# Designs tried in a protein design chat: VHH binders against F-box/kelch-repeat protein At2g24250. Part 11

Target 1, 374 residues: F-box/kelch-repeat protein At2g24250, of Arabidopsis thaliana (Mouse-ear cress) (q9zuh0)
Amino acid sequence: MAMKKKISTSSIMPDWSQLPEELLHIISTHLEDHYFDAVHARSVCRSWRSTFPFPSSLLRQSYSLPAFPLESKDLCCTLEKVPLFLFRVLTPPDAADASSEYFLGGLGQDKSNDHVELPSPLQCSVKVNVPGTEPILMNMLDCQIIPLGHKYRLMIGCNPEEYSAAFLPLNEQGGGGEFVALLDCTDLFLVLRSTEMRWIRLEKPSTASCKELFTFRGRFYATFFNGDTFVIDPSSLEATPLTPHIDSNFLVPSGNEELFLVKTDFLRCRVSRLDEEAAEWVEVSDLGDRVLFLGGHLGNFYCSAKELPHGCGLTGDSILFTVGSRNVTYPYKYGVHTNKRKAEDNINCWRSSRENRVLFRNRYDPVLSFRVER

## First folded at step 24 (VHH; from l2 with D30S S106T)

Design j5
Fold by ESMFold2, fold request of step 25:
Formats: sequence, C-alpha cells, structure tokens
Structure j5 (fold): chain B 374 residues (1-374), chain A 124 residues (1-124)
Amino acid sequence: as target 1 above (374 residues)
Amino acid sequence: QVQLVESGGGLVQPGGSLRLSCAASGFTFSDYKMNWVRQPPGKGLEWVSAISGSGGRTYYADSVEGRFTIIRDNDKKMVYLQMTSLKTEDTAVYYCARVTKYSLWTGTRYFDPEGQGTQVTVSS
C-alpha cells in the first residue's frame, strides 16, 4: 500500500479503518491492477468496502440464454463463468487438527450479502466443515490466492447443472460480444450461437459418453470414455478425430500456448504436447515450472511452481492426480529418468477431499481441499 | 507414410462367404477406429462397418448387420471383414479407411480411402 507518512503514528499500530475517504480513494486507484488486494481491502471495514469496488475480473460473468429446451419449466437459463483459484492458508492449522491447508475452488461476490452489516473479516471468509471435526472459519486475508482459470456452468433458475459446457468468444482481435456455446446433454450436444440465440440439437460424433468438453485456441475439444477425441470447428461444426491412446488420459490446456496429453496408469506417466502443424503428439521430457492438478471434480489445471512455497511437496514438473470417489491423490515428479511415482515426493504428501460446506458470503460452493501430510 | 492395402476380394455366388483383409502401416494403428467402406458400380462411397481402436466395440450399417463381422488384430496391424450370406447388391470395391471428419449437423461421416481397394463381385 502507498500510505503517506502522516497517516500513521510511530508508536501506535495503524487502524486502517480510520483512514479518511479521500485517502481511501487514492489507495483504491493504486489497487486497480491488484485485484486480490482489492478484495482484501474490502474486508477491512464498511468504509473500505464502500470505497473499494469489487474487482470486475473476479465477478462471476453471466450470459443470459434462451430457455433450456430439455427443461419443462419456463425458468431463466444462464451460463456462469466461475473463476477458480488455489487458496493457500498462510498460517496453517495445527497438524493435530488434521485441517486442510490448500483449497481449490471458486471465488465471487454474493450481492445478496451486501445489505447485511457483518464483521469485516467474516464477510470474506470460507467455512470449512470436515466430518468428525469442528467447523473452522478461514479468512481470505490469511490466504495466498493463486488463479487457476475458470469453468463454465449452466444455471437453470438459480440452480447449477452438471452438464459439461464450453464457451468460445469469437471476436478476440477487436472485441465484440459474439460467442458460441456447446453443451453435452448426455444423449446429444446442444449448440447456441449468440447471433441466433437459439438452442440447436447436434449429433454426437461418438456413441460413448462425453468425458471432457473444453476450448483451446478458438476450437472446441471433446473427449469420450471410449477414447474418442475430437477437435470441433465452431463455425462449421465439423469434428475431426484427434485420437490419443485410450488408457487414463488427461488433456490440459496451458493457456493458449500448449495442449498437453497426460497418459498414466498411476504407476507411470508420459506427457506429450500437441504439435498442431504436424497434427502429432510430441513427448516432452519435462514440464518446466508447471505444477499440474488433474482429475478433480473441477477439471484439469496448472500453476507455476513459483507460486508455491519451497518444501510444500510440489515443485516444477510435479503432477498431482485426484481420482475416484475416495479422492485419492497421487503426486508425481515428471522427468526423463523418473516416469514413476517417487518415494521422495511422498515425504510431503498432499491428500485431498471434496467439501460441500465451504461458505463464501452465505453461499455453498464445492471445493477440493488438500492436507499436506508431514 | 500412411498405407492401407486391401485384399481378399473375388467372385462369389449369392449366399456365399468371403473374408477381406486390410494391412495398415505408417500410423499408430491401435489409436484409430478402422472402417470398411464400399463403392458399388457407378455409385459413391457407402459406409459398411467400423471397429474401435481397442476392438471392443463394433458397428454395422443396417444393410449388412447380421451378415458381416469386422475384426481387428492390433499386433499384426490388420483389420478384417468377414462377409457371409452375400447378395448381388454387395458387389462393390471395398476399402479400409479412417474417418477424416464428422458433421455434427447431419451426423455425416467423411472418408478418404488411401488404398486401391479390393473388388467383391456377387453373381451367378
């Protein structure tokens, strides 16, 4: 924060809630590019919350859509963009409490809570309920927040649906609000173009259930449980087969730069990148500073190892798989000589669970929580 | 480069049997669905049958279901079409092929046969 010296006294701990509004406004202009600091500033008191707008980059963007054709009730239909983060607790709980230290989930503003006067730290807090333990309240001020990307989910009324959704904005080079949305609805695909605003039923290119549906470099990608994989042109809606090996495959976009394929039997793994020019998968020998999070209920993501503390058990070239209904985690260190799970990576072992009782401003959002076993 | 070599065609009486073979090279065979398509005299390509990369799932056109069987051997990089109860309308050049595109609008599958095919002629 760029505070003038006359605001603080040398013998007294600063009371940030007492800053005049004029100085809060100056501070707010310096935080516009640091949106998590703006969220933290809003938790100080009512004066700060009123002065610091909620960052628009953290808002859950919603797109109003025509009535959903598979729903018999005439409910509003929206597509919600949910930003996702890895939350690191900066003051980890006592290991004897067996509390989670990292959380993977969403963050957003709940405008229904803005009319209630709540204590400052509580308004940006997450309640974590683990069966067999007392609930704890995790303050966002005590967390490092690492962005992981986003997911789209279909909302019918105020209720989320579990249909897989992919969303493509079409006018990246000059703006414009045009888009194409593609949904997997079990028996069929549905497509919606913003220029038509009408759901259209499409034939699936595979008889198997769709496993993943996402976007990369302006195209849709669909994978199926029988191993079928397709790239889909959003304009022509032609699907071209892109068939990786069938065994336990994960596709991971790394921004718009690379698409990785991770093949594993959970004892060994191989990682390849897509060479779009050659239409080939090229095996890579390392992941650089990437840490991959694969198999959770929120999808496949990565972050830079630079975002994580030394000694946390994950470093560059790390892969953390979370699989099955038990949410069993398998850490790997990927390399030319070690395509196996390594014993050294088990000293600090991340263990996962799914929590349905995470509250953010009186709203339940599911998260994937991790405990680090020492 | 990719190469598909069809063989096993010939002249057969109606009700007869024939087994077609396709030898594949130049690509990771087990990663791809394989298809049989045929071209009847003076007509375009017609899809006949498909088999998944693992061989665990098979698919047939209505006109051949119950009469034809598709089989693959990933170790030998071969796909076969066992034809029984042959009819005169089964007369065609048969090709082994991979799908190159699907239309999500129509469900149309597009093929680009890479071999010369093998002639099957069913007549008395």
Scores: ipSAE 0.378, ipTM 0.668, lowest interface PAE 2.0, mean pLDDT 71
Fold by ESMFold2, last read:
Structure j5 (fold): chain B 374 residues (1-374), chain A 124 residues (1-124)
Amino acid sequence: as target 1 above (374 residues)
Amino acid sequence: QVQLVESGGGLVQPGGSLRLSCAASGFTFSDYKMNWVRQPPGKGLEWVSAISGSGGRTYYADSVEGRFTIIRDNDKKMVYLQMTSLKTEDTAVYYCARVTKYSLWTGTRYFDPEGQGTQVTVSS
């Protein structure tokens, strides 16, 4: 047994507030897509705060709109932009449990504070509200946070509207601030153009209820429960039918890069991407390392498997259906072949394959909560 | 290429019946709603009837409801228009077509007929 030398670490720590602006700018460019890291960076000092703008994507921006025409009277309304995120709770590497916990939902300010910004920069906590349970408080630093885009909600007075709404801003980073909003209101559409600032009634292109209404690459897309699907030009407000016309379609925007159509009868699944120049759907053999979340109350989303570490329980080229009544399911792998006794498998066809079990804890508004067992 | 071939037209007395047929090729037939449209002499196209891709839902213009029936056979890639109680104002060239655009302002459906159509003439 030998006596160990005492080691001292009493050296002076650098004063991070003295970093030159050129270095702060370089750091700032690396944080632009990492919203919560930007919040932390702003807490360092006033020099960092002035260099790292508060992420506007974490704010619930509101647009004051003309009064919404209701039966009893017009009410004041606003269109609220709600950012959506997938939270993965980080598990310790020494944990005996091989499961991963996930939350998917909209982010907003704590209503008790009545702020449009996040609480104090030094508070790195989020509260998860599941109806019928006590709120769960989590530290942002204990979570991986994956942005999923946003949803628009129409607020009539103080209450959220359950109808589908789509908002098309015309160059948010430009000086114009022009927009077009399209709202599914019972038996008709309503349109609001920033150039007119009044609600105008439009005819629906289908007699069925609207299922999904969203934007992709500067156009509106509408799907209906009878299988009708349309792309709508925001200028002319002409709707062009999209194919195919089937009951079990899911449209999944992948940023502004691609729009996927998922056709399924839950025995067979075909995925196609939109070829805008050819005006047709092109079947794909893989999902480009994506995990799709389909059929939930919050809509259809994806994340890149590059955001998911090995062993987290979810892998690329997978489809998780969040619609239905069962609380236990499996992600389906796209492109995995099985032998049919009567017919050869096709490389472009979805085949059932199961990996890790998924347990839903909440599948309804306001948050999708699930655990993946490994 | 998309091809729609209409047939079954002819001369018929008022109150008579006729069945029009449309053979489709060059596209996945069951993926599309199919429509019958007509062009009366010296007039533009009028929408007559529509049927969903599965055949489960049918739609009719007010002027023909109760008199015309639209039917499809996805196995044969055919759509039919069974016409009864024909009137002189039903005289037109009939086309089967797919909708190309829908105006949200007016509710107007735009069609681009692909075939020659089939003439229906109702006269005494």
Scores: ipSAE 0.415, ipTM 0.707, lowest interface PAE 1.7, mean pLDDT 72
Fold by OpenDDE, last read:
Structure j5 (fold): chain B 374 residues (1-374), chain A 124 residues (1-124)
Amino acid sequence: as target 1 above (374 residues)
Amino acid sequence: QVQLVESGGGLVQPGGSLRLSCAASGFTFSDYKMNWVRQPPGKGLEWVSAISGSGGRTYYADSVEGRFTIIRDNDKKMVYLQMTSLKTEDTAVYYCARVTKYSLWTGTRYFDPEGQGTQVTVSS
């Protein structure tokens, strides 16, 4: 009875940092059109990072705007177009916990002179900077980078303070480069039109603080903490109230295709899509391939589940709602039976699912970190 | 069809009280912030008060703050305006209305009053 010694092939991951420089250069030339692969390559080690340039396509575009008249000083004003990404970090298969970790944020080149000595051997590591915490080195081996679109930020002053702004390009077809920018200030809105190139003061349509300002299909949308919601025409600068007037409403644009309204009492959610032609909200029971992220500091956003690999813990037709005060994220699915609730509960609603636990590790801008536990 | 029917107006002496009522129909009442507006003689429409869809938040013009109270009953589809310490300057036709538009330039709220309004006259 020959005891077949199961040679546990401990797949000793090769030290990729030892690749010849000549080979790295060759690889670098072939990754020029693959900006995500270049990001992965830069994460391997210092030598790789030095060899692989940061992809230009991932750089923030900046636009110089007219000086912002604040008090008695003209402050420099820059509009930044910031690409947002969802990073999935794969847990090793041997890890007892089939949990997936996610990071939401921007990509950037570390220009810091503070060369934190990274432990050797360094393999496929990325430095995650979370405000108020020490930098964390994360293994990004086999990580997935998912583009989520772009956000616009207005930077004002030498020590740039970030303001919530919405940017709307006008007449893209005519090549004219016309645009309207709307800025949220404490007591008022400011508007900058390309034709005038000066900041103009506007009255806010609500007495409450603005929660979110964004654009969808050529219009501005503004939500307020008191439940007020408006659609704003960029030309006339007239605001039309959007119904329903509920304090716990979330608007989520899905690119240029759909605008969703999520009403939540934290236990249940109702989801509607905007029918622009009918000027009404239509309730939906299915989000398709969409995962909605609500309640985060980065605003509301969506992700296509098609971009997510099988087994990542996130599936389409889901809502992840983060309760800011508790720093807890709840997954919602339609038609899910909650074990504890009496058979009488209307199954035809979005309810918190216990199947997936989403734990937020950090909610600080610019990096949102969360873990999905199965 | 949207219908708003105001009632409860009348003649009252300065310092007196009135309660206005508005019955709403033809729309999902709880989904809308409701407003009271008034039109004094020879003047334009003036915003008076507002109440959120849930009724949890109320808003008042400076001229009526502390004297007027807005309440709503979503089950009955009613909005009320309790007016106390009435002044001669409160004389107007009062309307229940939804905001239809807001000008960011001027801060002006536009209302489409669907009702006939109710006359409030404060006169000694």
Scores: ipSAE 0.679, ipTM 0.870, lowest interface PAE 0.4, mean pLDDT 80

Design j5
Fold by OpenDDE, last read:
Structure j5 (fold): chain B 374 residues (1-374), chain A 124 residues (1-124)
Amino acid sequence: as target 1 above (374 residues)
Amino acid sequence: QVQLVESGGGLVQPGGSLRLSCAASGFTFSDYKMNWVRQPPGKGLEWVSAISGSGGRTYYADSVEGRFTIIRDNDKKMVYLQMTSLKTEDTAVYYCARVTKYSLWTGTRYFDPEGQGTQVTVSS
């Protein structure tokens, strides 16, 4: 009985960090049109980072704006266009808990001189900087990167304070460059038009503090903490109140396709889409493949579930609502039966689902990290 | 069609009280912030008070703060203005209205006073 020596083909995973530079260069040339692959490549090791340039398409675009009139001082003003991404980090299969970790934020080149000695060998790792926390080394081997769009940030002064701003490029037929920027200040709005290139003071349409300022389909939208909501024409700078007037509402643009209004009492949500032709909100019971993120520090945004990995715990037709006071995020689904429901509760609304738990690890701008537990 | 019908005005002595009423129809009443505005003789329209759609928040002009109270009944589609300690300068035609537009340049609110208004005269 010849003992078949089980040649344990210990598939020695090759140390990819030792890949010859010549081969890395060849690979680099083939990744020029694949910026996410380039990001992954740069995550392998230091040598790979050196060989693979940071994709220019992922760089933050900065625009120098006229000096901001604050008190008696003219402060430098810079507008940054920040691309936002959702990162899904796959937990190693050996980790018993089918929990998926997500990071929301920007991608950037580590310019820090902080030579954190990383354990060797380091492969497929990135440093995640979360404000107020120590940097976290994250394995990016099976990480998925999902683009979520862009956020504009206005930085004012030497120690840049971030102000809520909305930026609207005005498409000139035949020549780009016209724009209108609207800035929320404590007591007033400021507007910058490309034609004038000076900040002009405007009156706020509400006595309450502005909650959010954003753009959708060529118009400004402003929400206030008292429930006031306005659409603002960028040319006339006239504000039209949007109904309904409720204390707690959220507007979330789905790209250039749909604008959603979410009314919430934290227990229930109603969702409506804007019918621009009819100038009315139409209640919806289905978001399609959309996942809405509400109440976070990064503002309100959406992603397509199609872009999310299968089994990640996030599904289309969902709302993730972050309650700021509790630092807890709740998933909402339409028509969900809650065990606590008294028989008489109207099922025709979005309700908190206990199917998945979303735990935020950190809520600090610009990086939001959360875990979805099934 | 949007209809706003004001009532409750009259002649009152200084220091007196009046309660104005506005009946609304033709729109989802609870969805709108409602306002009282007034037009004094020979003057333009002046904002007086506002109440949120839910009725949870109220706003007053400085000139009427502490004297006037705005309330609403969404079931009845009514908005009210309780006026106390009336002054001669409160003499005006009073309208209930929605804000239709706001100028960011001037801070001007535009209203849709579709009603006939109700005359309030404060005189000794």
Scores: ipSAE 0.702, ipTM 0.886, lowest interface PAE 0.4, mean pLDDT 80
Fold by OpenDDE, fold request of step 25:
Structure j5 (fold): chain B 374 residues (1-374), chain A 124 residues (1-124)
Amino acid sequence: as target 1 above (374 residues)
Amino acid sequence: QVQLVESGGGLVQPGGSLRLSCAASGFTFSDYKMNWVRQPPGKGLEWVSAISGSGGRTYYADSVEGRFTIIRDNDKKMVYLQMTSLKTEDTAVYYCARVTKYSLWTGTRYFDPEGQGTQVTVSS
């Protein structure tokens, strides 16, 4: 009876770091259209990082704008287009906490020479820079990066103060490069049109501070802390009030696809979708595969659960609402029955779900970090 | 159809008080910020006061601050303007209105023209 020595084929995972340089160059040429793959490649090891250039498409684009008239000083003004991403990082296997960690923010090239690699068998690493903390090295294996769009930031002065701005390209099809930029200042709006190339003062449609300024389908949207919400025509610069006028409204865009309105009293949420054709909000009880993110420093947005990393714990038809004052994020599901609530409670709303615990680790701009615990 | 019906106007002496009422119909009342505006004789429309949809926030023009109080009843779909310490300069036709548009250039608010208004005359 010949004991067949089970050759434990220790599946010797090939050390990818030992790939010949020639092969790396070949691979690099094939990643030109796959900027996220290039980012992953750069995360493998130092040699790979040296071979694979940081994708230019992920670099923050900066545009010089006319000088900003502030307090009788002409200040240099730069518009920065910041790409926003959601990505997951894996914790080391030895880490007691198997929770999935996510970051919302930008991708950038580390210019430091002190690149550290994770020990074997972990070969891929990413450096996470959180303001006020030491950089954290994280495993990027199997990380999926989800584009969330772009945020425009206006940098004014030598010590640039960041202003909230919305940028709207006009006539994209005609290649004319026309645009309108709207800037939120403390007491007024400023507008820059490509035709004039000068900052013009505008009156705010609300006496409250502006909460959010963004663009959707060729229009500006402005929300205010007093519940005022306006849609602004970029040509006429006329603002139309949007209803309902309530204290806690969240507009949730995702590119130019859909715009949602979330009304919340923190206990319950109601969700409506904008029907532009009908010019009305339509209440919805189902978000499909969408996950809405509310209350974050990066603004409100949604994405498809299918685009999220496998096993991340986030499911479609969900709202993640972050209460800033409490630094707590609550998941909401439609029609969730909580044992403690009287049968008479209107079930036709979004309620807090205990399916997953979402903990935000850091809420500093430009990086939002959160963990999903199962 | 949106309807706003103002009432409660009249003749009062300086220092007197009046309470204006506005009945709203044809829209979801609680979803809208409601305004009182007035048109003095020979003058343009002037904003007087506003109240949020929930009624939790109120706003007043400087000229009426401390003298006028805006209140709403969402169940009854009513908005009220309590006027005290009336002055001759308060003489106007008063309208209840929603803001329909705002010009960022001029800061001008446009109101729905649906109401007939109520006359307030302050005279000795």
Scores: ipSAE 0.660, ipTM 0.868, lowest interface PAE 0.4, mean pLDDT 79
Fold by OpenDDE, last read:
Structure j5 (fold): chain B 374 residues (1-374), chain A 124 residues (1-124)
Amino acid sequence: as target 1 above (374 residues)
Amino acid sequence: QVQLVESGGGLVQPGGSLRLSCAASGFTFSDYKMNWVRQPPGKGLEWVSAISGSGGRTYYADSVEGRFTIIRDNDKKMVYLQMTSLKTEDTAVYYCARVTKYSLWTGTRYFDPEGQGTQVTVSS
């Protein structure tokens, strides 16, 4: 009775680090148009990283601007175009009810001398740097990268301080390198126009501190902590007040398509879109495929639900709002019947749902980390 | 059509008090920050006071701070200016207005004075 030793074929995952260099070079040529695949490739091991260049399209573009006049000192001024990405950590299929983790931020090469203990075998690993926390090593294969666009940042001084600034390219169609940059300072605005290439002092349209400065469809938008909101013409530098004047207003640009106004009392939200032709806000009950993120340090932004993996806990037609001092964000849905209160509650509003909890681990730029719990 | 109708002006002695009223119609009143502005004889428009849409925040020019109080009633679509300790320098035509534009170059506020205003004269 010969006991057939079941050779458990331990499916030895091939050590991809041993892939011949010649083959890696061939692969690299096919990844030129797939910058995220290149990032994945670079994450496999050191040898792969050396073979696959970091995609230039993911690098921050930096532009030298005229010196910034501050307190009789000329400070170096640099404009940075920063691409933004949402990273989703994929939960194993067996963990259907498991929380999903997300990171919002940029991609770059780790130039730090900080050494992290690496797992063995080291394959498809990336380092996530969240300010104030220890670096996290994660498997890139378990990560989905979603492009969110880009933001402009103005860096001033040798010890670069980031200032809130809005950058507006002018005449994109005409190939002209014309632009207007608007900078928020404590007591004033500064403007830099490509035609003059000098910083010019401007008066603020509000006595309150500026909350947010951004661009939408060729115009500047400025919000203030006192509820003041202005649209600013980049040519005339005239500001027009936007109504309604409410203390708890959030403006959310959806790319170049729609500008949303969200009014919230933390329990309920009203959402309107700007009709530019009519110069009116139109109330909306549907955001379509859009997920709006409100109340974060990164400003207000949107994401397409189509870009979100199935089962991630986030759905389109939703608002995620950070409520209070708590690192907790709740989703708002339109017309959600909360079982507890009587039929008379105005069903025609966005209501906070406690069904899904979003926990922010870090709210600091440049990396926002959050977890969605079902 | 936007209508703003000012009332409550008159002749008063220095140190006296007046209450101005403005009735608004033709727009969603609560959505707008409301202002009082005045035009002294031979001078341009001067900003006096403002109140937020909700009424929760008030603003005053330095010249009237501590003497004037701006209040609004959104249900009645009214804005008021309580003036106390009036001075001869307060003599002007007073208007309630919305800000329509702001120049970032000059800091100038532009108003839609659609009303006729109300005359306030402070004289001994």
Scores: ipSAE 0.659, ipTM 0.854, lowest interface PAE 0.4, mean pLDDT 80

